# VHH binders against Uncharacterized protein MJ1408: the designs that were tried, part 6

Target 1, 350 residues: Uncharacterized protein MJ1408, of Methanocaldococcus jannaschii (q58803)
Amino acid sequence: MSREANPFKKMPTILMPDELMAKALRRGEKVANEMRQKELPWLLKARFVEEHKVRTIASVVADNLQKVIDKTPPVRKLPKFYQEMVEVLVGIDDFKKSMGAFKWASELVRKLGNEYARKIRKARTPQQAGKLRKEFVGRVKSILEQIHPEMAFVAVAREKLKDLPTFKDLPTVVIAGYPNVGKSTLLKKLTGADVEINSYPFTTKGINVGYIGEIQMVDTPGLLDRPLYERNDIELQAILALNYLANLILFIIDASEFCGYTIEEQINLLKEIKDLFKAPIVVAINKIDLVDEERVKEIEEKLKEVGIEEILKISADKDIGLDELKERLKKIAIKEFLKDKDAENKELEC

## First folded at step 9 (VHH; framework vhh_6qgx_2)

Design x15 (from u1 with Y112W)
Fold by ESMFold2-Fast, scan of step 9:
Parts: C-alpha cells; structure tokens; sequence
Structure x15 (fold): chain B 350 residues (1-350), chain A 126 residues (1-126)
C-alpha cells in the first residue's frame, strides 16, 4: 500500500516440505536448549522442553504456511488484467485449491500442536514426553508430504506471476506496430527517455513502461509487433489480457517502409489488432520527413478505408507533430479510462 | 554443519573502498537468503544490505544506498558487499547472515537469522 507494484511481488519464497521441516526443527531445538537451562525438577523440565519444542515446531510450520496465504493477493480482488494472467499462466481453480491446501495444513498443524502439548503436560516419564514429541513430528512430516504437490505448484506459480510487469491504475496507452517503425524513439521523445523495462510472458524483449505525466505508456515488442494468427492459444490469451489494461492503442506505421515491412503488411497487422482489441485506436504515420505528401495521403486514405478515424502524421526523428500527438493521446486515454471506471461502478450497483 | 566465514575487513581512509566477502558451506546456498548486518561499539546489530536466494531482489538501509552493492556468486557459494565512498560512520564489525524462507520485509529482523558469521572489522579513519 505504500506504493503501487505487481500484486505478486510480495509472495514469499515457497519452502518445500524438507526445508520447512528443517527450519521448524532448528527453531524447536533452539527453544529446547533455552528450556534446558532452567532450574526445574527433572520430570517437569523434560515435559517443558518437549512441550515448548512441539509448540515452536507447530508455530513455525503453521505460521510459514499462513504467511504464504497472507502475502498472496486474493484473485477476485485483483485488477482484471492480473486475474486473466493467473488464469492463463497458472489456472485460477488450481491456484485457489492450492491456497486451500496451505490453509488446511496450517490449521491442522496448529491444532495438533495444541493437542500434543496438552498430552505432553500429562506425560508420566521423560521417555513418554519424548515419544509424544516424535509422534507429533512424524504427523507434521506426513501433512507436509500430503501437500507437497500443492507446495510445488505454488512455487512454480510464484515464479511465473512474480515476473509480471508492474502497472499502475492510470490511463494507459498500449503501443503497437512492427519492429523498427520508430516505437522506441517515439516513446523516449514523449516520456523524456525515462522508461522501465519489464518482463512479460512469451517475449524475450519484455515490455517498456514510461509516463507522460499521469498517462501510462506501454511499448510491447514481441507481442503486438507481428501477425497474431501465428500465435498458439495460450500466447494469444496472454497478449489479449492487455485488453484489460489498454484504454487506447497507439499503432505506429512507418511511411518509408525502411523498417522492412510494406504498408500492406503494416495495415494487415493493424486490422488484426483492431479486430481483437476493444480499445479505440489512434494511428501515427511516422517518418513523414522521408516520403512525399502524396504518399502520406495515400496511406491515410487506406487507413480510413479500414475504419481508422484518428490519424496523426509525425516524425519522431525530426520532432514533427509530437505535441499534437501527446495532447490527442492524453485526451482520449483519460476519457476512456474514466468511462471504463464508470462502467465498473454501474456493474457493481447492478 | 553450516558455516559462514567473512573476509575483506580492514582499515581504510574516508572516501576509500573495501570489498567484504562471505564464504558459505554446509547448506544448499542457492536456497538461502543472505544479509549483511553491522554493529558499532555500544549499539545493537543493524541491517545493512540483503539479497534474495534468486539474486533478483536487493535491499539496502538508506545510509548506504548508492554507496554499497550486495551481490552473490552461486558457483563460488559467496555473497559480497562492495563498499564505496566509505565514511567514519561506517566503522563497525560486519556480519554475514543466512536464513531460508523470508517473506518480504523479514530480512530486517536479526531474530530470523539462524546462521551468522564471526564478523569482520571495518575501521574508517577521518
């Protein structure tokens, strides 16, 4: 709450059964050594040593499992983008069932700890107290092995989810277009070169996040920079999760074709994105300084033919049209962001 | 048998640099979170820097942020603390500490570390 971050960043390292048990046993032995230093009658001392060892082991195990639950954000309270990413990368149903296993084990270990502590207090001999402690430890080991698959599942889930980018709840513009059309140069010009590089599923290039004041700018290399029909189902679902983030899509066209893609190829990618994303699209025709006005008009006419209403003509390299683009993006992104919040509030009122 | 052995301490002039190293043995190093703490005469141990088991998350106390860098080498089972722009206030005994299974923020608590080195003395003269 102190700052906005990926909601999964605070998920703790998931200890496997052997690791957690070893930690609990070390803590128990430390407490047992402290108890052994007290001046008490031999039977009373033996009972207190074993009782406190059991209580310590139970607390360490139960607390560790409970901390995983407490530090894992509840899926239903997540922004829809992160909910979709849990579904795509992990599976919400299995994730919730695994959290349930942690809760079940935590509560059972705590209950058994109380039960065995009580039995140890009634022990008639030091040997009986020690046997009860060993029995308790065996039961805890059995419980942890029973949930071993769920512990392994959550460990894998943590690795996948912790690597998700940090997005703020701000008006958001997602940038799309083929490689080398000028996206990186434009992002630097619009945001003043301050960008954060974040990992994202199914791209080795990651994504770049920058800001124009209170407007979040997201560049998506490897995601919205090649034909979508080439993607497998899981990859496409991860890309389409951006629908829950994007208030506006900025599509960049290289008028010069120096990027290596024809205008026809660039417009075909635009059409795919337009069909799959609900957000309005603004198209920036970039590198107008490298082509004549007639060529720019031809591209503009082709864009209008495919249903694009918002078209800007820019040169990122020559600083042409950037102030107008910046103001247009701010106006549309803020409007759509507020509209989306109003729609959410109406649904909650039902 | 878990052991942490610190090295690299010494006497240095203000503005100088030192590199502390901690060699770890007797456990699966890659599963343990590592930290550096320090203790000045008459004070309790205070947190200096920490690094997660995966090496991706690093944490620093405000007074050393930008001057100290913590790193780890899984092949050598070592954690290092590169100390630059040293100040007389950095004079202390520096301790390496290890623990498995931090939750966020738990790296700040001395009580959560079961494994500690013997310490290495750093003296920064004016």
Amino acid sequence: as target 1 above (350 residues)
Amino acid sequence: QVQLVESGGGLVQAGGSLRLSCAASGFTFSRYEMAWFRRAPGKEREFVAAISWEGGDTFYTDSVKGRFTISRDHAKNTVSLQMNSLRPEDTAVYYCAAEIGWTPDEYLHTSWYDYWGQGTRVTVSA
Scores: ipSAE 0.006, ipTM 0.367, lowest interface PAE 9.5, mean pLDDT 85

Design x16 (from u1 with Y112F)
Fold by ESMFold2-Fast, scan of step 9:
Structure x16 (fold): chain B 350 residues (1-350), chain A 126 residues (1-126)
Amino acid sequence: as target 1 above (350 residues)
Amino acid sequence: QVQLVESGGGLVQAGGSLRLSCAASGFTFSRYEMAWFRRAPGKEREFVAAISWEGGDTFYTDSVKGRFTISRDHAKNTVSLQMNSLRPEDTAVYYCAAEIGWTPDEYLHTSFYDYWGQGTRVTVSA
């Protein structure tokens, strides 16, 4: 399993019963036509054709269902972020039940294919061989209709899960703060121009991912940039899934208030994020070039009063304080990442 | 019965361009993966490009990335391959292929596809 890609990216299109059956019948007929070219006695040829048609239909159906299982990662072995996203968007128990239905059907079709192939080899007439093939096809159609609801469920689940963001198993910093405080400028200056754009539930802007060496930087436009308690329950659950990704939260304060939000409003959002997220918070006071040192000191004191210990003073626009910020983020994110890995490993080993 | 008919092949000088088209009939164009494969003289069929129905996602073999563009027109039931900056090594018979649904990693293989066109020849002179 690779944590460097969306684990659901390899899920195939889920064919509906009629689509899968039609595909299997076409491939069976193609193989039957090839077998009809063999020089064999009429009865042996008839049995050979029908046997291979049944085997082909069984393998196409069973293999297609098994591929869905094989290309779908086991939920319990996923990183906790992806487990939470499956729960929020789909429901883990129903997803597991549906995978079980695919496994059941795949195994049953395979078993029936072998059973009917053996019966066809013993057929005394071409008519008997053909009747056995028709019986087999009827049984397969019935099995696929039995799991039709689960097939539809997995098709919907795949559409919801395939567009989830790709995160690497690296120390991760999640960036938060109101719009226009300088988050996007800061991200570009810390990571360079090559920022990956990933989709995320409940935001049309997506999520931006960049890197400072081996540190993963995640900007969350539309997610951590306004009061969180104004969101509906499902939206909030999707936002809170970032708890499983974040080793550190970088909160950006606009000292100038040119973003349109007062320092008090900005600190209130910071308090909400601090309350809901487990990760430590580093606060960067941005746009210090636009305010005097006394104003910056005033903001620092207010931040200390709300329990913030890691405060840095920067100007993203003027390239002030960025090297110190990079080094502080690296140190804390790596420390927290290793701590979280140690905790994970102890849970797995008893 | 599903039929695929290619057109647009021909002779072109190195650095030139050609646009291949594949017309599909006998099926609803929805949910079909469409691909182009080629067979160079003395070689096996190889993957060139694919376009998914699900979102129009496009996939290319490394040797044609940036030079070839695959596109589809759902109203006309056609898939096209715009080939720019052609090289002598692009000389091949080009085949249109179709199959219902998408399976990652398998769309690269000829065995994935049930429906094939007859092929159109592309010759790129040095």
Scores: ipSAE 0.395, ipTM 0.768, lowest interface PAE 3.1, mean pLDDT 87

Design x17 (from u1 with E106D)
Fold by ESMFold2-Fast, scan of step 9:
Parts: structure tokens; C-alpha cells; sequence
Structure x17 (fold): chain B 350 residues (1-350), chain A 126 residues (1-126)
């Protein structure tokens, strides 16, 4: 299995109270039947059957609840991108409180199991032992119903979180620009066509992840490819979570305008992205093979007017300027990644 | 109460195809993980394929990956195993199994499942 998989991928299916109780009761009966085969005096056998049934029910319920906790990563230890996605999609405070409810119920069920097992061992009649087991089962059902809302909440959270993309802790370049400016061709040329398609909230196209050695390249169709003023607040928060991932933004401009968007429209999108992202921006003017040098110079001057200092001229289709772009992206992304790691480590020491 | 009934087994030539079906009844809850196991002559039961109740997550043993496809029909309460490019080594009795609660590692083990069908025989001739 991939060690770098989405941290929520191993969260188990969350059983509802009735499902978990049914499973526990079946396991209890199975153990009870095994115990009934023992060569014991009638009264001792009756007590041991009920005792083992209670212990088994307690273990099945408590272990199931604890497994959810054990397979769910602690939010505080997650990369900031995943912490922000928990906040955006489910709410960190409610998620943590729900995990607390699972822990509380797991521990209480184990405690009650031990208590009732001891009481059953001291029972004077088979009927008393059976009554104690029924009391225990009633208590467990009550506990599970008490945390039913938290169980439902975690089930929904799991479905939202398990489908998040897998990002490695590597220098990361996030690619932006309008559709058809050449992003897919460029990504294929830079990474050697090895891209992984991942789902992402609020885009039907998902995101594409590729690698240039140890540099992570993230293409964001449907996210950073149209004006941000067209987004609602939750969509915008999901897009801005990429701030925690991006060490560098690569913005691609189509000099030919064959993409269907004017240079002015493309630069306006660039300005919006520049205002919202902390990472430095490199602009690649693509399709220079389709326009004259004066047109490229005009675009370059317009980019300088909006504060862009890192401008490269390329043709993804004709393999012009790609080695220079690749080297520049690596140098800046690594530098910013290490800078961000140093800042993170300093915060943790305080 | 819970009953699993397999069907679709039979004799088939190597390279042929067969579709097994498992009909589930008596379920009070709809959220059961379903799996196929098989037992070849002289061997123990081994995992073949599993599908989560959500229908999006499927798991296969390496020897059948790319040849077998597990699928689920929630409306009919059935799970199916489409077996393509069958090999003599696939000869076995195939069992349907069910349990509630999915974990990534537990579906591989027979002990995970409390409900089992009686099995359907698949024979693949050379």
C-alpha cells in the first residue's frame, strides 16, 4: 500500500448503534454456544455462558469504537492543508468532540463489561445471571443511542475526508490559468506524462498530480481556472486551502489567445490569484511560437506592470524554454519549501 | 435469520467466463460488507474479492485482479462476481460472506465474517 496515502483513507465504515449492537450480540451468542459445550456443573455453566457473553459484547462494541479512533489521524498532527480541509468540510471542533464521544463510550462500555462480568460471577441463580446480562445490554444500547448523533457525524465526515487527494510532503508547485492555455501539455512534458487524477471539493474535473523528481506538480482545473468572484465562501475556502500546499504558483498565459480568453482577462485572473495566495508566482508565457516577438514583449510589459518579476517564455508544443522553466521551478519551490519548514519547526519549539 | 444463497456455478472451459450471484435475505440493516471466498480441493478457504456496502470500494486477491469483478445491486440485495479468463487453478467451491463494519485489513480474514452461504461449485477444465 502507499505510505503517503490520504491520512483519512484508513478510517473504517462507521456502524450505527443498531448495526454495532447486532454485531456484538451475534458474537456474544457465538461465544456463549462455545461455552455451553464445556463440561461444567449446570449452575457454573449457566453463569460462565452469561459472563462470557457480556465480556464478548463489551469487547466487540468497545473495540469497534476504539478502532475508529485508532484509524483516524489526530487533526493537530496533520499537515495544515488537511487541517484546513477538516475545518472547511466538517468543522474541526465538532470532529474532535465526536472523537471524544467515541472514546468516552468505548471506555464506559469496557468498564461496565468488567463490572457486570464480576456481578454475574457472583450470581446465585441462572436467572439472576441472565437478568444482569440483560441489564448490561440495555446500558450498552443506551450509551450507543446517546452518541448516535456523533456516530452519524463521523460517518458523514469519513465520506467527505476519505476522498481528499493524496499530497506528499514535498516542494509543491500549484498550476493555474484559464482552460486550454496549455496546462495539460506542459504538465505532461515536465513530468513525463506520469500524472495521478484525484477528486477535490467543488470541481467535477478533479486535480492532477505529477512529479518532477522530488517536486510535486498540482494542476487545478475547475479551481484556479476562472474568476474567484464567481465562488461562494465555502468553495473559496476549499480553494484557499491550497495556500497550505503551494510553495510556488505557476501561472500559464496563452500568448496566442486561442484558448478563448484575452490577455487582459488572463492577467485579471492572475491578479486575483496573486492577491489570495502567499506563495511567489512564476508566469510562463506559453505558445510563443504562434505570435511575434513584439506581442510577447507587450505581454511581458503588462505582467511587469502588475508586479510579476519571474517571467519565462515557452512553447510546450515546440519544446521551447522547458528546461529553463523546469530548473527555475525546482530552485524556487525547494527554497520556499525549506523556508516554510524552518518556520514550522520554529513554531513547534515554542 | 440472515441467509446467503449462491448461484451461477458450473463447468467451464479454460479462458471462459462465469457470473456468480449471491442473494441475501433476512437483513434488517442495509450496510453489510460482502465478500467472496473459495476453497480448492485439499486447501483452506481463501479470500477472492470484497465490496463495501457503499459500493465504491472493491478489493481483490492478486491472482484474480483484472480478471474478476465484484459488484453490488442494493435494490435486489445481491452481490455478483464476474469471472473472466478463467484458469484451471480457479476450480473451487465459491462462498459468499457478509458482515457489518469495514476495515481495510479485516475483509481478508474468514474470522471477520459471521454469515456464510453454502457455496457454489466452479470447475474449470483444461
Amino acid sequence: as target 1 above (350 residues)
Amino acid sequence: QVQLVESGGGLVQAGGSLRLSCAASGFTFSRYEMAWFRRAPGKEREFVAAISWEGGDTFYTDSVKGRFTISRDHAKNTVSLQMNSLRPEDTAVYYCAAEIGWTPDDYLHTSYYDYWGQGTRVTVSA
Scores: ipSAE 0.131, ipTM 0.602, lowest interface PAE 5.8, mean pLDDT 86

Design x18 (from u1 with P104A)
Fold by ESMFold2-Fast, scan of step 9:
Structure x18 (fold): chain B 350 residues (1-350), chain A 126 residues (1-126)
Amino acid sequence: as target 1 above (350 residues)
Amino acid sequence: QVQLVESGGGLVQAGGSLRLSCAASGFTFSRYEMAWFRRAPGKEREFVAAISWEGGDTFYTDSVKGRFTISRDHAKNTVSLQMNSLRPEDTAVYYCAAEIGWTADEYLHTSYYDYWGQGTRVTVSA
């Protein structure tokens, strides 16, 4: 996986309040045992033991919460695809509020640790020092319980975001078309290598990623392979997030109709995708070896009627037209990728 | 290279007892904090019990206090969880976890526990 692909991969496991508190208390006790071995007068030793327990507990809790913040990428600096996925899967506003709760708790625990450590240093008896430590622990438990809902929210968010696909910052072609039109065979032949299978929201089949040199090829089974009017709002938003990734859409038509869908059905799906995606579309008419030239020409004419100008005729199974397809995809994807990068640079300058 | 292997899971009737064991390999010095966590179907991971590397101090979640006992055998590098008076709500996959003391290197890791076992299933019938 690329270093720059999934920015949420480095998010740490989120400990719940009881887990974090148990860890902090265990480390505090380890430090206390070490302090008890030092050669100090009894009164000073008892006081220092309690002081260092408090300092250790505060550091473990505050550092643990701060680690979550530090390892979570700032949403505003993410590629637009990942920003949209945060919105779709968890909600950006709730995510930011929850991260804010972690920051608030981390800072408050650190502040209280310093305050109670100072009070313990002034304690007149070992009993008073122990009471102050117990009071501090009670306050930390209360703070963690107060942010318990936000901790649970971030834990769920981490699981959803950590499993997002690994995409490189490269010219990207998104592949669309009904099942069994030959997408898998075509992808294997175009890339010449094994395709990586990654998880994606709202599909049990995952997402397939392959490469033609420095061109990223993305096939999305279960997403762009059936009518979009059948999707709920959240599913449609996840599909539309691909707009931020796609520099080019490659739509595959099965000329033979052996896939189980008519040419009319296939062109209707193409129209829906064309209306929802901003990227240019290239159409590959596949399985031309199974139909006569007159049928292929009829399909080509119907595609031109719906505004498709980039049409290629191929047979993935028979290796017909694949070199021409590769070159056309490379030229268009690179051109569109560079335009998008220029637009991003202008937004950053303003 | 540290590996954790759990054993002792199974099916038991409510009110019964079960003993889980966790064997640590690749570890030669007793500086690991050891803990048991569990995950019930459809729920998040939750803390069950922990034992310190020195002094033998133990910590428990409130729902298992008085019923579960965590212990370690330094000679065998094993941690055990004795579960008594089992309830249907104790049904879960139980995981052994280990963490080396408090160091700067551990602070940079994704997980707050460096090592996890594969889990052992405990089912408590009503």
Scores: ipSAE 0.000, ipTM 0.102, lowest interface PAE 21.2, mean pLDDT 82

Design x19 (from u1 with F59Y)
Fold by ESMFold2-Fast, scan of step 9:
Structure x19 (fold): chain B 350 residues (1-350), chain A 126 residues (1-126)
Amino acid sequence: as target 1 above (350 residues)
Amino acid sequence: QVQLVESGGGLVQAGGSLRLSCAASGFTFSRYEMAWFRRAPGKEREFVAAISWEGGDTYYTDSVKGRFTISRDHAKNTVSLQMNSLRPEDTAVYYCAAEIGWTPDEYLHTSYYDYWGQGTRVTVSA
């Protein structure tokens, strides 16, 4: 299956001033050599060579800077998840200012190229034409050095943003719960073999993305699998960005406690997630095959006490209750997705 | 996988009309910005028209504005280009292109789009 690229995947490698200048000078020399092959009077040929060298250098530099702008999606038009990730990882204001520096430099180089090309056409000697080209090159080098900090900033930003996961604009279920409660087994059984591992900030395991038809399933190991109060501000903001994707949260409880966490510990994590996420929560009590009915009922009553209304009893390992879970997740996720779409459209009505 | 298949190309006399269609295979809820590009013999690909994923915003290159209309049908997962008052200069291979999550009017470069069809040939005779 082909993957959709994240919005930043197409950002080109950012050349530093010296690299970009070297590329432009090489292209300019190639064009100059082509012009030297023309059958023209010596003085006119000398002027044309320098003019075309200047025009080529200006185009290479300006086009390279403009290409960075053109291949970087407008932050304001991005899905809210990606906007929040730019804020968390890079800083939107500094990112916009840096893009502005690229635009300023691109326009100024283009303007200078036109100016110096006109001056070269009026040069009285080949030596004067060469001097004007050297002056132009010096001014371009100065402009690139002036925006060197912004070029470095965008290069770092690109590295941080290019490996963000690709999320489709589909009803999305985010899966949460402690490690070893059966999340990975459940995801595989609900989605079949179509599970992709994507990188995500602050987790070495990445995130797993799978599909149940047109429902996007996101498993978040390392993110929603331990107490959230233990996170620093930046990590918490990255985790809370999932609020912009989640139409439904599926929380998995291990009834057997073989995962190493008590039912009380598992319910406390559930409470934290419920307080921080806007999406409704469905709880699946997993591993019911390993405990008696009385234990399952005790867990169910404790969940109702903390305000959980949608509770399903499953065994991912033994294929118990999975069809009912699948149908319930589809129904709720689609309903919430359409409601969230309607709310977004009202926000954007201007 | 996302697949784009163009249809509707052919030979037409100057002043005539053609309707191109692009069938997108993927997810029913796909949020793709859709665009049409063309490549005339001996030239590079150029932008023709684009439509936002919600179908609200359309953008056209000056040479086709008022003659071409881009539209999309979410039920059929298709984008169409209605070409009226065709000119010999409109002779080209027309390509459907798709990308996610942003307004195409700010980014119209070929290198921005990851998903492309194979193209459909349009020939306009004088």
Scores: ipSAE 0.000, ipTM 0.094, lowest interface PAE 17.2, mean pLDDT 83

Design x20 (from u1 with E33Q)
Fold by ESMFold2-Fast, scan of step 9:
Structure x20 (fold): chain B 350 residues (1-350), chain A 126 residues (1-126)
Amino acid sequence: as target 1 above (350 residues)
Amino acid sequence: QVQLVESGGGLVQAGGSLRLSCAASGFTFSRYQMAWFRRAPGKEREFVAAISWEGGDTFYTDSVKGRFTISRDHAKNTVSLQMNSLRPEDTAVYYCAAEIGWTPDEYLHTSYYDYWGQGTRVTVSA
């Protein structure tokens, strides 16, 4: 399938050792009380109570840890964008090691539960059965304390990753350009105003996601709408993660300069983005209804001088050139998406 | 950084035995699933055996079941493959692989494993 939700959104709340142990002990006591109602000889009843208490504690602890694993996708199976975001925000190696700690503890607790249950079943006194249960509980507490640092790490990782945007595995166009050049108006007109607002690291404005059929349109206010030279390394890496998403970059120029930025300033941002992103760039010269034809030609010539070959002339406000833009974006984005998929499949099939 | 080093490969006669070992340099694999894959000349990598580090569960491809045994030594940070009743068809380069044991169902696939050794050559003469 071409559809995917944020793969980390289903990660459960991470219980700390004391909280998980308390939950397991409460469930064990509930099951023990149910076993005490059986009509059995005193010794056999005492053994059943302790055996079921151990099995219940083991299951609650092991299942809780395993649920975290089951609800967390394998990093290597994720789209490259999400892999990069794990690296930038959390660190892939530490994330994988921490998840491995959950798997180790889950399996060890389950194994110990089975071993102690068998020993309890062979106990010759109620006191012996109780002692074995206490030994098991002490070992489980020790295991959970051994993985306490990894539990804390995964809890923090979950908070950072659960709010990442949901991107579908579709041909994707990333929109760039200064504020007020007409990006939001254009996006609404191309997608029919069905725009989803998603949070993104290092922008308070988030990102806007819309669709033209099966083409994903991503507007990035606060990210690709100003010079990148003043960004710190981690912020820049989060922005550059969009390279794994973008099949095409649509850069919007305001021909009128009413946005507050000169054509020279707009072209400088374009050059910066062109240098940092691998995807091809299409430039849309917007607001042509506000300027004469000669001005548009001047801008087009300047764009060709900096190596831009895909140039379209539009007015988002007046609905000029939008059908041609839509068809060209669709054609190029699909071509690049399929090319990237073919390259990925050849890398995996060795 | 995690590195895997294989040893124990060589030339052996049909019906003979070899023991392959895989060791991590500077790191422990107490929480990793370990596996052996092999690649015969002109073929793709094939799954051979895997061991769950945390539970000790073992998995084998049908062609080696009953002949090969995978085991681990937590103290030495190693996984071993004991190969008995070797056949000429077992001739291949054998690779050690490691990954966090998140989803055991994926152990058959090369893409599941992030860490790989350079391989050790096993030749079984007729």
Scores: ipSAE 0.000, ipTM 0.314, lowest interface PAE 12.4, mean pLDDT 84

Design x3 (from u1 with I100M)
Fold by ESMFold2-Fast, scan of step 9:
Structure x3 (fold): chain B 350 residues (1-350), chain A 126 residues (1-126)
Amino acid sequence: as target 1 above (350 residues)
Amino acid sequence: QVQLVESGGGLVQAGGSLRLSCAASGFTFSRYEMAWFRRAPGKEREFVAAISWEGGDTFYTDSVKGRFTISRDHAKNTVSLQMNSLRPEDTAVYYCAAEMGWTPDEYLHTSYYDYWGQGTRVTVSA
């Protein structure tokens, strides 16, 4: 499994028991009608029709359940970000148990289909053949109702997981800071191309992804743009899953405070993010064109007091300091990415 | 009782536009993936476009991406195919198809679909 695409994008729609049964019965009837057109003795034709109806129903049901299994990635083989998202949004143990229920039902339906097909071949009358087919259908309905809770669970899981963003296996910079500090303008200026907005749990604003060459830039509106003490445990875990993607955090400070947040409020958010993320932090003091040099020095001193060593002074609006910022981000992100890759490879080898 | 009825076909010059419509009846429309296939003279049916029930996720064959747009109206039980920048190579009979649920890659195959319309003819002149 790689980060080339969201691994859950290929999960099929999960049909509920009644829907799957209806589909199987329709296909069984279609095959039965085709068999009725064959030139065969009356009793042989009746048995042949019922036998193939049973075989078709069994294959439609069993194949549908098996395709869900085949097109769902094994959780333990997922990149750690996606593995953590399954835990946070769904629960890994329940997800694995539900996939096990699909496998059990698929195998049992296939086995029963073979058993009933054999019994139908030995039927003495068309009525007996039809009764055996009805008995088989009743048994399949029972099996599907038995796994109904697991089918519903996987359907909900699929909806939660299929819209997770697709992240490439590249050095990744996660952008943080309050709303209106200039994150969107900066991302556009640094990447030059259009950014993609992608869905993410616990934010209606989504995530914006752009690129600086081979560097992946991730802006997280609604996630890393307000105090983290306001978050519930599940929401915080979803935010912390970004630790598996982030090689570098870029924190944006609005020196002018025109964003509506004081420097003290902005630095407090920075401290929370610094404590929660293992990645190094680069701070960009933005909107320096709107404040005097003395104010910028004041902010820089406050940042150094809270342990920030990588500080750049920029104006995204006026294109000041952006080349230096770009080169610094590339250098640190690539270094951290290669370091993380080496650690990951050693873990997998042992 | 299940019926799919296509309309909107006709003759158009290269570079022109046509809008195909498919009216569905006899089933719960919102539970079905809807698709358009086409068959050129002397050839087999090929996939053109599909739309899911779950939110209007759309899928297109490479040759029509950016030129064709599939959409659905749940209130009217209708699926539509807006065809822009038509080429002589788009000349074919266009078929509406329906199937319950969605399975990756299988929506590309004619055998995936349980229900089919009779087709509507599209002719694109040079």
Scores: ipSAE 0.238, ipTM 0.687, lowest interface PAE 5.0, mean pLDDT 86

Design x5 (from u1 with Y32F)
Fold by ESMFold2-Fast, scan of step 9:
Structure x5 (fold): chain B 350 residues (1-350), chain A 126 residues (1-126)
Amino acid sequence: as target 1 above (350 residues)
Amino acid sequence: QVQLVESGGGLVQAGGSLRLSCAASGFTFSRFEMAWFRRAPGKEREFVAAISWEGGDTFYTDSVKGRFTISRDHAKNTVSLQMNSLRPEDTAVYYCAAEIGWTPDEYLHTSYYDYWGQGTRVTVSA
């Protein structure tokens, strides 16, 4: 069930009408030159050249358009995360309409290619055969210009979708908290520093993916590290797509406040995330080595007041509490993943 | 927005004929793959017939092949199902379905289609 690659990574470069037409004409001319080498009577040779030129142009154009269709995954059959990203970044309805234009044009070009090839076989003169080929080329050019807006749309969609992160179908923990609370250090300590950096919409910092055995750990710098009310609607939708991925949220608090944010500010971000995400939250109070035990207890009480039941006390830098945190994350993430998997499978059934 | 409006249902005697029509709007009609499904009392929806973009390719379930004919009229923006030699077993609510035809080879399954009509009832008396 591990999904090893972004489903849109295989989408080919989208050629514009003039580029595709030029490619088809060059290929047709190459085939025509091969046919001109055959030992045939002048009229049969002329008809043979033009027929094969038409067939080649039709196949190059239709195959190129069909290749785009074949290498684009059916959106409905994708994991919910990827479906939501298509909606946010491009719009599913317009994407489907544009892919439909490629299908229509591919089929029409094949049909016209067969029609004109038959007409050329019956041509009485080389001039008639050439005229039919020119007429066919004009019709193909017209069809490509008719779908030019859809070709441009899919080219833009491809650029937006091909760089989405690759997430495996595994129990997933999403890490949240302000910058400099120790998220990067903690992720390295828990996963052994084999962290992959992936791009994500609306953050230049990317996201970091690591693993604790078969548990996927996702750190989201630029996404869940500042107040969500500061986001525009499209950015917020992209962030909320993580709801389809997260089985558990690990929120990191810096007890020392050396990160530059007060405990009150940190808890306010926690409240926003708790309200917007469906996954349960585990809170790790980090840097306990830098503060009094009394201060840690004050933070614990404030967290309980806001409904947090899973609280762990750690020091990522001093390796305090990390084994207990690791085991707790594994237990909760696996439980929630199996529960979410059952719910997802029931949605997919008729 | 894609809209499908069905017509032509009714009561008919065994051996009779009915013509169902589905009017499609909201997209370029020629880019839709269209199908008819039916649901008999107490049963789930089953595939009946489908027609491709250009009207060249038609598909039928075995029980209706040779009796039903699906066709497309681009000028009227409609797909039709001509039902001949009707049997009591053909009694069902008939649904028009449409999808933008880039999704490969799942036209037999209800999950392939995003757009559905409200259904039209066909009753065939013994």
Scores: ipSAE 0.000, ipTM 0.392, lowest interface PAE 10.8, mean pLDDT 84

